# Ledger of designs, part 12: miniprotein binders against q9bqp7

Target 1, 240 residues: q9bqp7
Amino acid sequence: VPQNWFPIFNPERSDKPNASDPSVPLKIPLQRNVIPSVTRVLQQTMTKQQVFLLERWKQRMILELGEDGFKEYTSNVFLQGKRFHEALESILSPQETLKERDENLLKSGYIESVQHILKDVSGVRALESAVQHETLNYIGLLDCVAEYQGKLCVIDWKTSEKPKPFIQSTFDNPLQVVAYMGAMNHDTNYSFQVQCGLIVVAYKDGSPAHPHFMDAELCSQYWTKWLLRLEEYTEKKKNQ
Below, E stands for the ipSAE of ESMFold2; O stands for the ipSAE of OpenDDE; V2 stands for 0.75 times the mean of E and O plus 0.25 times the DockQ between their complexes.

## First folded at step 35 (miniprotein)

Design T7t (at its last look DockQ between E and O 0.02; V2 from the best seeds 0.00; counts 0 for: pae O 11.3 > 1.5, placed apart)
Fold by OpenDDE base, look of step 35:
Structure T7t (fold): chain B 240 residues (1-240), chain A 93 residues (1-93)
Amino acid sequence: as target 1 above (240 residues)
Amino acid sequence: SIEIKVEIRKDGETFKYEYKVDSPMELWMVLMYLQRYIRKEGAEKIEIRIEAKSPEEAEYFAWILIQIFEELGYEDIRIEFDGKRIEVTGKEE
C-alpha cells in the first residue's frame, strides 16, 4: 500500500464539459521545472526483471542485426513513431490549423492501422498537452484526450512491429496512462476529468490496431502501482 | 559508438561534456541525466551534437532532443544538420 495515497479522480470535477471549454483542443506547453516526468519515474524504477528483459532483447537484436544494424533499426523505429504521432496530431487537430499536412506523413502503415480506431474517436479536448500533478509533484506530456466510443479517455498511441493483443504486453504503458489521468484530474489548467484510459497499439504493416481500453476500475488498480513507483523514485532520489 | 557533445551555458559560463555511447538506449539514458541536471540547475542555452551514421538516425536523434528540450520548457529550439551530424540548440527567451 502506498504511504502517500492520493486519489486518481477528483471529486470536485465533472466529466461534463463546462460551457467555457474551448472548442479547440488544449495544448499546454511543458514548463521548465525540477519536477520529474512520468517517463523518468518509470524508467528509474524499472524492476531488475524488466531491465533484464530489455537487455536480453537488446543483446538478441544485436546478435541478429549487428551493432550498426541494431542502431539503424532503433533509429528507424523511433523515427516511425515520431512521424506517426505527428500525423495523428495533424489528423486530430482542427482543420483550421493550416499546418501544411505533409501528405507523406499520412501514408504509413501505422496510420492505416489506426483508421478503425479513429472512427470511434471524437470530442478531442487536448493534444500533446502538458499535465502536472501539484500534490504528487510529477509532470507529463499526454498524447490525446478525446472520447473513444463515447467515453472520455486519455489516449496513448504506441507503435509496434509485433502484435500486442494483451494490455500486459504493453509493459509500463498502463502506468503512464493513469499517471497522466491523475495529473490531469488535479491540474488546475483543466476544468474536466477523465475516468478512462486507452492504449492504442498501431502496427507497421497496416493490420488493425489493438485498442486496450482501461475502465475506471482498471485505472484505479494501475494507479496504485503508479503511486508505488513514484514513492520508489522519491526514495531513490533521497538516497542519491 | 555514438559520440555526443554537450554544451551548457549557465551564468555566462560554458560547460562542455563529451559522451560515447554504444546504443540509442544509452544515449537516452545520457539525455535523461542531462535533462535532470538542467531541470535542477538551469541553463540559458543547451547545445547537443550527435554524430549519426545515417540521415535517418540523425533525424531520430533530432526528434529525441526536441522532445527533451520541449519538456525542459525551451521555446527557441533550433535544429541544424551537417551531413550526418545533428545539432539541436535550446535557448531560453
Scores: ipSAE 0.000, ipTM 0.201, lowest interface PAE 11.3, mean pLDDT 83
Fold by ESMFold2, look of step 35:
Structure T7t (fold): chain B 240 residues (1-240), chain A 93 residues (1-93)
Amino acid sequence: as target 1 above (240 residues)
Amino acid sequence: SIEIKVEIRKDGETFKYEYKVDSPMELWMVLMYLQRYIRKEGAEKIEIRIEAKSPEEAEYFAWILIQIFEELGYEDIRIEFDGKRIEVTGKEE
């Protein structure tokens, strides 16, 4: 159990829609680069086994591609993810100015992969928006907050070349989602809260994406694990 | 096809299971079944050996197995590779 427990949900906030809420999704700029990010915390607290597997994979890829080939490969994977997120932000934004953005951005296997998911997404409240947990002092940049099949969710979009049919196959992604959720629920830039999460894994060949819904109970379970990772990170930095 | 061999030790007894699957979905169904079984019954040791189609796929399965074993609460997790064959062992410490 974490030594410094803190609740993921904020009892002073409503999760019910407010008719006076803005009609344009929130996009809070990321500004606090001194405070650790969710992804930095997770990267710095990987288990010994995870580090071993990453190093093995890296060495095998370098053997096959050479160092320059490996760098090019990783750059291309990063670019594909970036393009995917940009396309989704464009698709989900209600603004007319986004209708005239590059049509080629919207044509990819990953976008085809998520089409059946997007039909169930509505009421977009935030896109590519910064979050800060003001008490626990960490930051993040969430992909999307919207309703999925009637439930308001923090939605995380992922690309993958490997099948991920179960939430366990998404590794640390559930921790990332709940960390964003906890931060948003305690961030003064937001007037509402979210109690559910969704991880959507899209595939390059256009195969139907896998959605992984996280209800409030499941989010609470992963929140406990996130708090442990944050404590581990803090302890390591304290001893540096 | 993908061959999966499982050895479970509980209360001094050893139980062995073998599975052969043809799709990623079938693989995940077997692994989720095993996770549910071990979560309910407990075990001193579990060893899972998988013969993958490639070394890259073996590494993918290793990532899945360490996640499953960590969720089951094993603290002593060992990983051994032999080409496209992966063996992951979880022991109570």
Scores: ipSAE 0.492, ipTM 0.827, lowest interface PAE 1.8, mean pLDDT 85
ESMFold2 (binder alone), look of step 35: mean pLDDT 78; pTM 0.760

## First folded at step 36 (miniprotein)

Design T7u (at its last look DockQ between E and O 0.02; V2 from the best seeds 0.00; counts 0 for: pae O 12.3 > 1.5, placed apart)
Fold by OpenDDE base, look of step 36:
Structure T7u (fold): chain B 240 residues (1-240), chain A 93 residues (1-93)
Amino acid sequence: as target 1 above (240 residues)
Amino acid sequence: SIEIKVEIRKDGETFKYEYKVDSPMELWWVLMRLMRYIRKEGAEKIEIRIEAKSPEEAEYFAWILIQIFEELGYEDIRIEFDGKRIEVTGKEE
């Protein structure tokens, strides 16, 4: 049980968009400060098993690609991931804010992969927007807040070459999503709250992406796990 | 500059590479070349250390590296963060 329990949901906020909600998605810049990011917390609190699995994968990739090949692969993956996020931001942004859509960005297998998910995405409220939890003292940059199948979600877009049909195969991604949800729900920069999460795993070959929907109950379960990771991180930092 | 150290283990040999890049884009190109090499030559273990300019940048690089390692088919990916330093390790099963 977390020692520093804090609710993921804010009862003082409504799920209904206020009429005053800007028609333009929020894009709050991430402020560089001493506050740990969600990703940093998760990375520094990975289990030995998670660390081992990631290392094993890397070794296999290096074995398959060579060091230079792996570097190129990693770079390509990073670039592909970046381009994918940029493409998604462009797709989900209002037309008036659309930078010249590099048509090349839209022709990726990852974009093809998520097309069926994008059909169910509407009511975009935030894109690449910073969230801060003032009480729990962490920050993050969330990919998207939008309605998925009529439910307001924090959406996290991931790229994978391997099928991830189960939410368990997404490792700490559920923790990341709920961390963003909890932060957003208590960040004064946002007037609304989210009760659901969505992890979308896009595939390079254009095969249909796997949506991993997280309802309020599942989010609450992962929230407890997130709090434990945050406590572990905090303790680790005190001991350094 | 962003400092990148890459260690690859293959066939009992360890190869070490050091890169200095001025931008995340250049980092990406380095990593892409690394991916191509690993795809071609294979590696039992890959360790990539990045000294980022900020913790946020380190996080971003970690994300990229995870994606790269996943694409390369590593099932055992380790990520370590120390401030602006990120270390991602992938091993073959």
Scores: ipSAE 0.000, ipTM 0.182, lowest interface PAE 12.3, mean pLDDT 82
Fold by ESMFold2, look of step 36:
Structure T7u (fold): chain B 240 residues (1-240), chain A 93 residues (1-93)
Amino acid sequence: as target 1 above (240 residues)
Amino acid sequence: SIEIKVEIRKDGETFKYEYKVDSPMELWWVLMRLMRYIRKEGAEKIEIRIEAKSPEEAEYFAWILIQIFEELGYEDIRIEFDGKRIEVTGKEE
């Protein structure tokens, strides 16, 4: 299917790092370069149906709320997501992430929603950490690498006000997860690799979050789809 | 209630199904069962019409349907809205 195939897993790497076991999860700094990010690739390769639905939603929201109301709505959604990620990084880090924690940071429906998932998360290896795939030329910033029910995963946290009970309801998020996984597995800043993925969708009302576990076989299937999106992006960039 | 009408064209025949569910969760279960059926049996054309509770919910269902149809391998996917009603059609290329 892709013209140029590249493996997602690195056979020369183990799931268990041989480097000294640091007490603090890895946090590789973001390299500000010109290589496209995973999210940019996915945004630039949306299907015409996806673009149509996004534009329809945008116009309806602007009609209902006004342009300034729409900007306020999107800003609030971004803030809720940011606070959720900050709270999770604080909870999962053995070091203090904040000098003084806002009670609002740790008290939210979203945090309540994920409590049952967090009890199954251990062995945190990376938090908010940059990844780069030098061969395929893309970068990303993954949320978390940790064990979930004994399986080392790239974990992506999402907030939602609508139910997302199946992996299909997470749209392009599986592609994002496997893109991060492939980059990490071939990034010299990491001494280990990950074969599984997890998408966790948290809900504003505190309802139990939906975990979407991706074993190695499922990750390989989505990896093929990611390579197609990356190929499409590259060809589109050459023609512009 | 959410009303769902499914029309499947296979081997020159048309099959019609109708469902009435009370929640988006029940809708997801209906759609997942439908996806498994279509993967096994195949179909040249699938049309799904949903009457949602609101225009926002109809847009949500449209996103779900295009992802399902793409997963099933349909490349000719068409979307039509009428208020809180959504019709999505998938045809084989």
Scores: ipSAE 0.526, ipTM 0.844, lowest interface PAE 1.7, mean pLDDT 85
ESMFold2 (binder alone), look of step 36: mean pLDDT 79; pTM 0.770

Design T7v (at its last look DockQ between E and O 0.02; V2 from the best seeds 0.00; counts 0 for: pae O 15.6 > 1.5, placed apart)
Fold by ESMFold2, look of step 36:
Structure T7v (fold): chain B 240 residues (1-240), chain A 93 residues (1-93)
Amino acid sequence: as target 1 above (240 residues)
Amino acid sequence: SIEIKVEIRKDGETFKYEYKVDSPMELWMVLFRLMRYIRKEGAEKIEIRIEAKSPEEAEYFAWILIQIFEELGYEDIRIEFDGKRIEVTGKEE
């Protein structure tokens, strides 16, 4: 049980957007802060078993590829994810006619993989937008806020070379989503809130992406786990 | 094929199950059904051994297993590798 309980939803904020909202999605700039990011908190609070598996994987990869080959491999994986997010931001931006679209950016298995999901996405309100939870002292950069099948969601896009058919197979991603959601719901840069989350796992070979929808109840359950990870992180920093 | 051996200890009794699947996707399906069964029925200890096709695949299966055991609430989770074989044991908190 977290010692510093805080609600994920803001009772003083409407969860229904106005019909007269601005024509472009929000893109709040990320400011470098001393306070931790969601991803840093999660990385620094991995379980012993997760750390063991990562170290084993790293050792095996270095044996096979060499130190420089391993660095190149990890850089390539990171670049593929970055290109995927850039393509999605371009596709979902209403300023498509104002900006040149990179056709090579749109020619990827990952983009093919998510096409069936994108048909159900509408009402985009934020893209690549910073969130901050001032009370709990963390920041993040969310991928997208939009309606999915009629429900306003924080949407997180992930690339994967391995199947992720269940939400459990996405490991810490649900924590990332709810952390962004909690921050956004209490961030003064946003006039609305969200009660749902969506994790979309795209595949390199173009196979249909797996959506993992998170209703308000499931978000609340993961929110509790996020608060425990943040508490663990805070305790580690106090002892340093 | 991927061979899976499960040993469950419940109420002082030991139950053994064996499964054979052809892909990591099918492995997820088997393990997810097992997870739902254990969540409903409970178990003091569960041990899962998987013979993968490669050491890399065994590492991937280890990630799956620790996620499942953590979702089931096991705090004492042990992982042992032997080449392409992986054994994960979870004991009730």
Scores: ipSAE 0.509, ipTM 0.832, lowest interface PAE 1.8, mean pLDDT 85
Fold by OpenDDE base, look of step 36:
Structure T7v (fold): chain B 240 residues (1-240), chain A 93 residues (1-93)
Amino acid sequence: as target 1 above (240 residues)
Amino acid sequence: SIEIKVEIRKDGETFKYEYKVDSPMELWMVLFRLMRYIRKEGAEKIEIRIEAKSPEEAEYFAWILIQIFEELGYEDIRIEFDGKRIEVTGKEE
């Protein structure tokens, strides 16, 4: 049990849009501060097994591609991911911002992969927006807040070359999603709350993306795990 | 800190290395350097001793070392476990 328990959901907020909710998705800039990001917390608190698996994968890739080849591969993966997020932001943004859609960004296997998911996405409330949990002292940049199949979700878009049919295969992504949810639900910049998460794994070959829906119960379970990771991070930092 | 002692036998000579690491990641860096060395230079025998912080950590390190030695092509792999201390030895048949 976390020593510093904090609720993921804010009982003072509703999921219903207030009449004052902007028609334009929120895009709050990330402020660089001494506050750790969700990503940093997760990276610094990986289990020994997780570190091993990642490093083993890295070494295998280096053996296959060479060191320079692996660097190039990593750079390309990063670039593809970035372009994918940019394309999604463009797609999910209101039409007025669409005038500069680089058609080339839309012609990707990843975009093809998520088309069936995008059909079920509506009511976009935030895109590439910063969240801060003031009490728990962490920040993050979430990809999207929107309705998926009528349920308001924090949506996290991931690219993969390998199938990830199970949520367990998404590594720490569930923790990332609930961290963003908890932060947003208690961030004063947001007037609403989210109760669900969605991890979408897009595939380079255009194969149908896997949606991993997280209901409120599953989110609560991962939230506890997130709090433990945050505590571990905090303890490690005190000992440095 | 995690103490690592490495003994490599090659061409009748014994090379000894000692490392102190503060994280599993650093341990891996040491082990990867070792793997690169063994792949390049070969070794008739490799012995790695680790002083872990816990028995569970020792077991984890043993598992890592076994996999490394398997990848290096050692067929005779021996593991000695004494609480927090592990010793893994790989030999060429």
Scores: ipSAE 0.000, ipTM 0.168, lowest interface PAE 15.6, mean pLDDT 84
ESMFold2 (binder alone), look of step 36: mean pLDDT 79; pTM 0.773

## First folded at step 37 (miniprotein)

Design T7w (at its last look DockQ between E and O 0.02; V2 from the best seeds 0.00; counts 0 for: pae O 11.6 > 1.5, pTM O .660 < .8, SAP 75.617 > 70, placed apart)
Fold by OpenDDE base, look of step 37:
Structure T7w (fold): chain B 240 residues (1-240), chain A 93 residues (1-93)
Amino acid sequence: as target 1 above (240 residues)
Amino acid sequence: SIEIKIEVRKDGETFKYEYKVDSPMELWMVLMRLMRYIRKEGAEKIEIRIEAKDPEEAEYFAWILIQIFEELGYEDIRIEFDGKRIEVTGKEE
């Protein structure tokens, strides 16, 4: 049990999304500060098992691709992810704010992969927007807040070359999503609350993306795990 | 687009490379070239600056680069997340 328990949901906010679809999605800039990001907390608190698995994967990839090939691969994965997020932001943004759509960004297997998910996405409330949890002292940049199949979700877009049909295969991504949810739900910059999460795993080959929906109950379970990771991070920082 | 600035120090000389990458494939090619260079020519110090909109992406990229540089035997890896700067110094020294 976390020593510093804090609720994921804010009782002061309505559980019902305000019916007014904002005409323009929120885009709060991330401020540079000493506050740790969600990503940093998760990276610094990986289990020995997770580290081992990643190292094993790395060694396998190096064996297959060579050291240079692996470096190139990693860089490529990162860039593909970034381009994918940029393309999604462009797609989900109102047409009036659309900078000239680089047609090349839209012609990706990842974009093709998520088309069936995008059909179920509506009511976009935030895109690439910063969240801060003032009490728990962490920050993050969420990809998207929108309705998925009529449920308001924090949506996190991921790229993968390998199928991830199970939420367990997404490693710490569920923790990232709930961390963003908890921060948003208590960030004064947001007037609404989210109760659901969605991880979308897009595939390079254009195969249908896997949506991993997280209901309020599952979010609460992962929230407890997030709090434990945050505490571990805090302890490690004190001992350094 | 992602802007990548690479400074490589070898034998007292500093080589500067600037890349603007518009695709994952381009970034991949840049990194492959860098790695090939490191393997063939060696480097005493490598500094990489990435310009990304998302600091979390920068951090993720930095983490990957650290892993790569550690395998290459580089020590004293410094990462400035706010500046999105990665500095690697030394070869197993």
Scores: ipSAE 0.000, ipTM 0.221, lowest interface PAE 11.6, mean pLDDT 80
Fold by ESMFold2, look of step 37:
Structure T7w (fold): chain B 240 residues (1-240), chain A 93 residues (1-93)
Amino acid sequence: as target 1 above (240 residues)
Amino acid sequence: SIEIKIEVRKDGETFKYEYKVDSPMELWMVLMRLMRYIRKEGAEKIEIRIEAKDPEEAEYFAWILIQIFEELGYEDIRIEFDGKRIEVTGKEE
């Protein structure tokens, strides 16, 4: 139990979206501020073992590819992820007819990989939208809020070159989802709340993506772990 | 094929298990079964050795094993690599 516990769900808020503009998903802009992002908190609270594995991987890649080769590799991986998220936002936006779509953006193994998941996604409420938890002092940029198989979810899209068939193989991704969920549920920019999460891992070769559904109980369990990571981050900031 | 060797120390005794699995899915089934056993019975020390396809896959399995051991409550976690082989040890306190 974290020292500064706070609930993930807001009992005073409805599960039913009250859309003032039902044809357009919310896209709250991310603002410059001094509070940390979810990803910064998670990166700065990695265990010594996780840091060791990252550095080992980096050094091995540099030995194999050279420094310039490694920079090109990591830049390409980053660009593929960025293109994937841009393509998904375009596909899921009802305003896609108002913006010219890049057909090259839509032709990728990752997009092929998620096609069977997208069939089960409907009722898109938010895309690439900022969330803020002012009480706990963190921000994030969530990928998507939509119904998956009839359940309203915070959906996180991930790319991977390796299969991730179990939620445990997605490492900190569940923490990221529940952090966004908790922030959204207490963010005045949103009129509704979400109690479920979904992590979708897409594959470069177009293999069927793995969905990892998180019901409210599982979200609450990961929320506790997120609060511990946030407390650890705060303690490190105090000692620096 | 993926070779996995598991050593569990419990109540002063050491138990050893060896598996050969044909897919990462089968490996995950072995690891999930182990995790359920340890949550129920506890263990003083767990040592897992995996012979992966290549060094990159070994690093991937190390990431997963670290998370599993943290979920099980082990604070003393040791990682050793030898080419495509990975050994991860979790010990109580």
Scores: ipSAE 0.417, ipTM 0.798, lowest interface PAE 2.3, mean pLDDT 85
ESMFold2 (binder alone), look of step 37: mean pLDDT 79; pTM 0.779

Design T7x (at its last read DockQ between E and O 0.03; V2 from the best seeds 0.00; counts 0 for: pae O 13.0 > 1.5, placed apart)
Fold by ESMFold2, last read:
Structure T7x (fold): chain B 240 residues (1-240), chain A 93 residues (1-93)
Amino acid sequence: as target 1 above (240 residues)
Amino acid sequence: SIEIKVEVRKDGETFKYEYKVDSPMELWMVLMRFMRYIRKEGAEKIEIRIEAKSPEEAEYFAWILLQIFEELGYEDIRIEFDGKRIEVTGKEE
């Protein structure tokens, strides 16, 4: 279906032995670029139905809360997500001397929600780290690369008030995961390759999180869909 | 309970189904089962109607239905709200 197919895995790394375990997870800084981010591509290629639903939600919220109330609501949601990601980065970081911050961050339903998942996570290779695809020219900021139940995964942490029991419930999240995976596998800042993905949906009330594991075959299927979105984005920019 | 009313047009015939669930979690279970059935059998047109308890829940159900119809490959998807009722229609081109 994509006009210009490109593999999600890098042939130059397929037989490469795992590098020595790093003592500290990678955290490549995100640079200001003219090349598009994964989230920008996905935002700019939403279907008209998706845009309609988002605009309806926004209009309803503004009617209920007012413009200033909506702005505050949106800021609070963003802050909750940021605190969740900061807590996870702290928990998974080898620098544990930040106990005061850890105690405050660990007191949330979202963190309680993921505890049973974290028991299966080990071998952290990257945290909050930039990736770029050298050939397809896009960039992203991935949450985590670590082993989950013995499989090295690109892991995306998601917060939710609504149940998301199937990978389909996570909407565009699988596209983000495979886009980050493909970029990492073709990024000279990384010496290793990942073939699996994991989306972890955490719940505000502390209910057990839903893990959505993506093996290599499933990643390849979503990779095809990502390539279509990237092609759509490129065509849209040509006509601007 | 949440009542789901489905109409499927296939081979010139119209089929009606009803499902009853007690939660959004069960709604996902039923709709995923329905999606697998339609993926195997095919359909020219599907219409699904659900009544929600709130505007927020209605929007959430609309997102679920949109995801299902996109997974089934429909290009012509219409979403209509009528109070707390959500109607989503998918048609083959």
Scores: ipSAE 0.714, ipTM 0.902, lowest interface PAE 0.8, mean pLDDT 86
Fold by OpenDDE base, look of step 37:
Structure T7x (fold): chain B 240 residues (1-240), chain A 93 residues (1-93)
Amino acid sequence: as target 1 above (240 residues)
Amino acid sequence: SIEIKVEVRKDGETFKYEYKVDSPMELWMVLMRFMRYIRKEGAEKIEIRIEAKSPEEAEYFAWILLQIFEELGYEDIRIEFDGKRIEVTGKEE
């Protein structure tokens, strides 16, 4: 049990999304400060096993691709991920704010992969927006807040070359989503609350993306795990 | 240039590799090849250290590494950030 328990949901905020669909999605800029990001907390609190698996994978990739080949691959993956997020932001943004859609950004296997998910996405409230949890002292940049199949979700878009049909295969992504939810639900910049999460795993080959829906109960379970990771991070920092 | 230090433990011995890459793409390709090689050869422990120029770059490199390890089916991936230094460790169970 976390020593410093804090609720994921804010009882002062209505569970009902205010019917006023904001005409424009929120985009709060991320301020670089001394406050750790969700990503940093998760990365620094990975288990020895998680670290080992990542390193084994990396070494295998270097052996397969060479050092230069691996660098190019990593750069390409990052670039592809970035382009995918930029394309999604462009797609989900109101038409009036659409910068000239680089048609090349839209012609990706990842974009093809998520088309069936995008059909069920509506009521976009935030895109690439910063969240801060003032009490628990962490920040993050969430990809999207929107309705998925009529339920308001924090949506996190991921790219993968391998199928991830199970939420367990998404590693710490569920923790990231609930961390963003908890921060948003207590961030004064947001007037609404989210109770659900969605991880979408997009595939490079254009195969249908896997949606991993997280209901309020599952979010609460992962929230407890997130709090434990945050405590571990805090303790580690005190000992440094 | 991006400096990458890799330490591999195999059969009680530690092997050290150093790579310099000019782009995140090169970082990916180098690490993917290395990780595929190590997977074939077998390793008890892999440790990757990357020095980033900024926290944002560090986060990006960590993301790349995570994607690589996930793609290769590694479990129990640990990523550590110390300022601008990224350390990723994976164990095969």
Scores: ipSAE 0.005, ipTM 0.168, lowest interface PAE 11.6, mean pLDDT 81
ESMFold2, look of step 37: ipSAE 0.682; ipTM 0.897
ESMFold2 (binder alone), look of step 37: mean pLDDT 78; pTM 0.759
ESMFold2, look of step 38: ipSAE 0.603; ipTM 0.873
ESMFold2 (binder alone), look of step 38: mean pLDDT 77; pTM 0.750
OpenDDE base, look of step 38: ipSAE 0.000; ipTM 0.200
ESMFold2, fold request of step 39: ipSAE 0.574, 0.206, 0.564; ipTM 0.872, 0.714, 0.866
ESMFold2 (binder alone), fold request of step 39: mean pLDDT 79, 79, 79; pTM 0.769, 0.779, 0.776
OpenDDE base, fold request of step 39: ipSAE 0.000, 0.000, 0.000; ipTM 0.212, 0.208, 0.172
ESMFold2, last read: ipSAE 0.144, 0.566; ipTM 0.678, 0.869
ESMFold2 (binder alone), last read: mean pLDDT 79, 79, 79; pTM 0.777, 0.767, 0.777
OpenDDE base, last read: ipSAE 0.000, 0.000, 0.000; ipTM 0.209, 0.181, 0.212

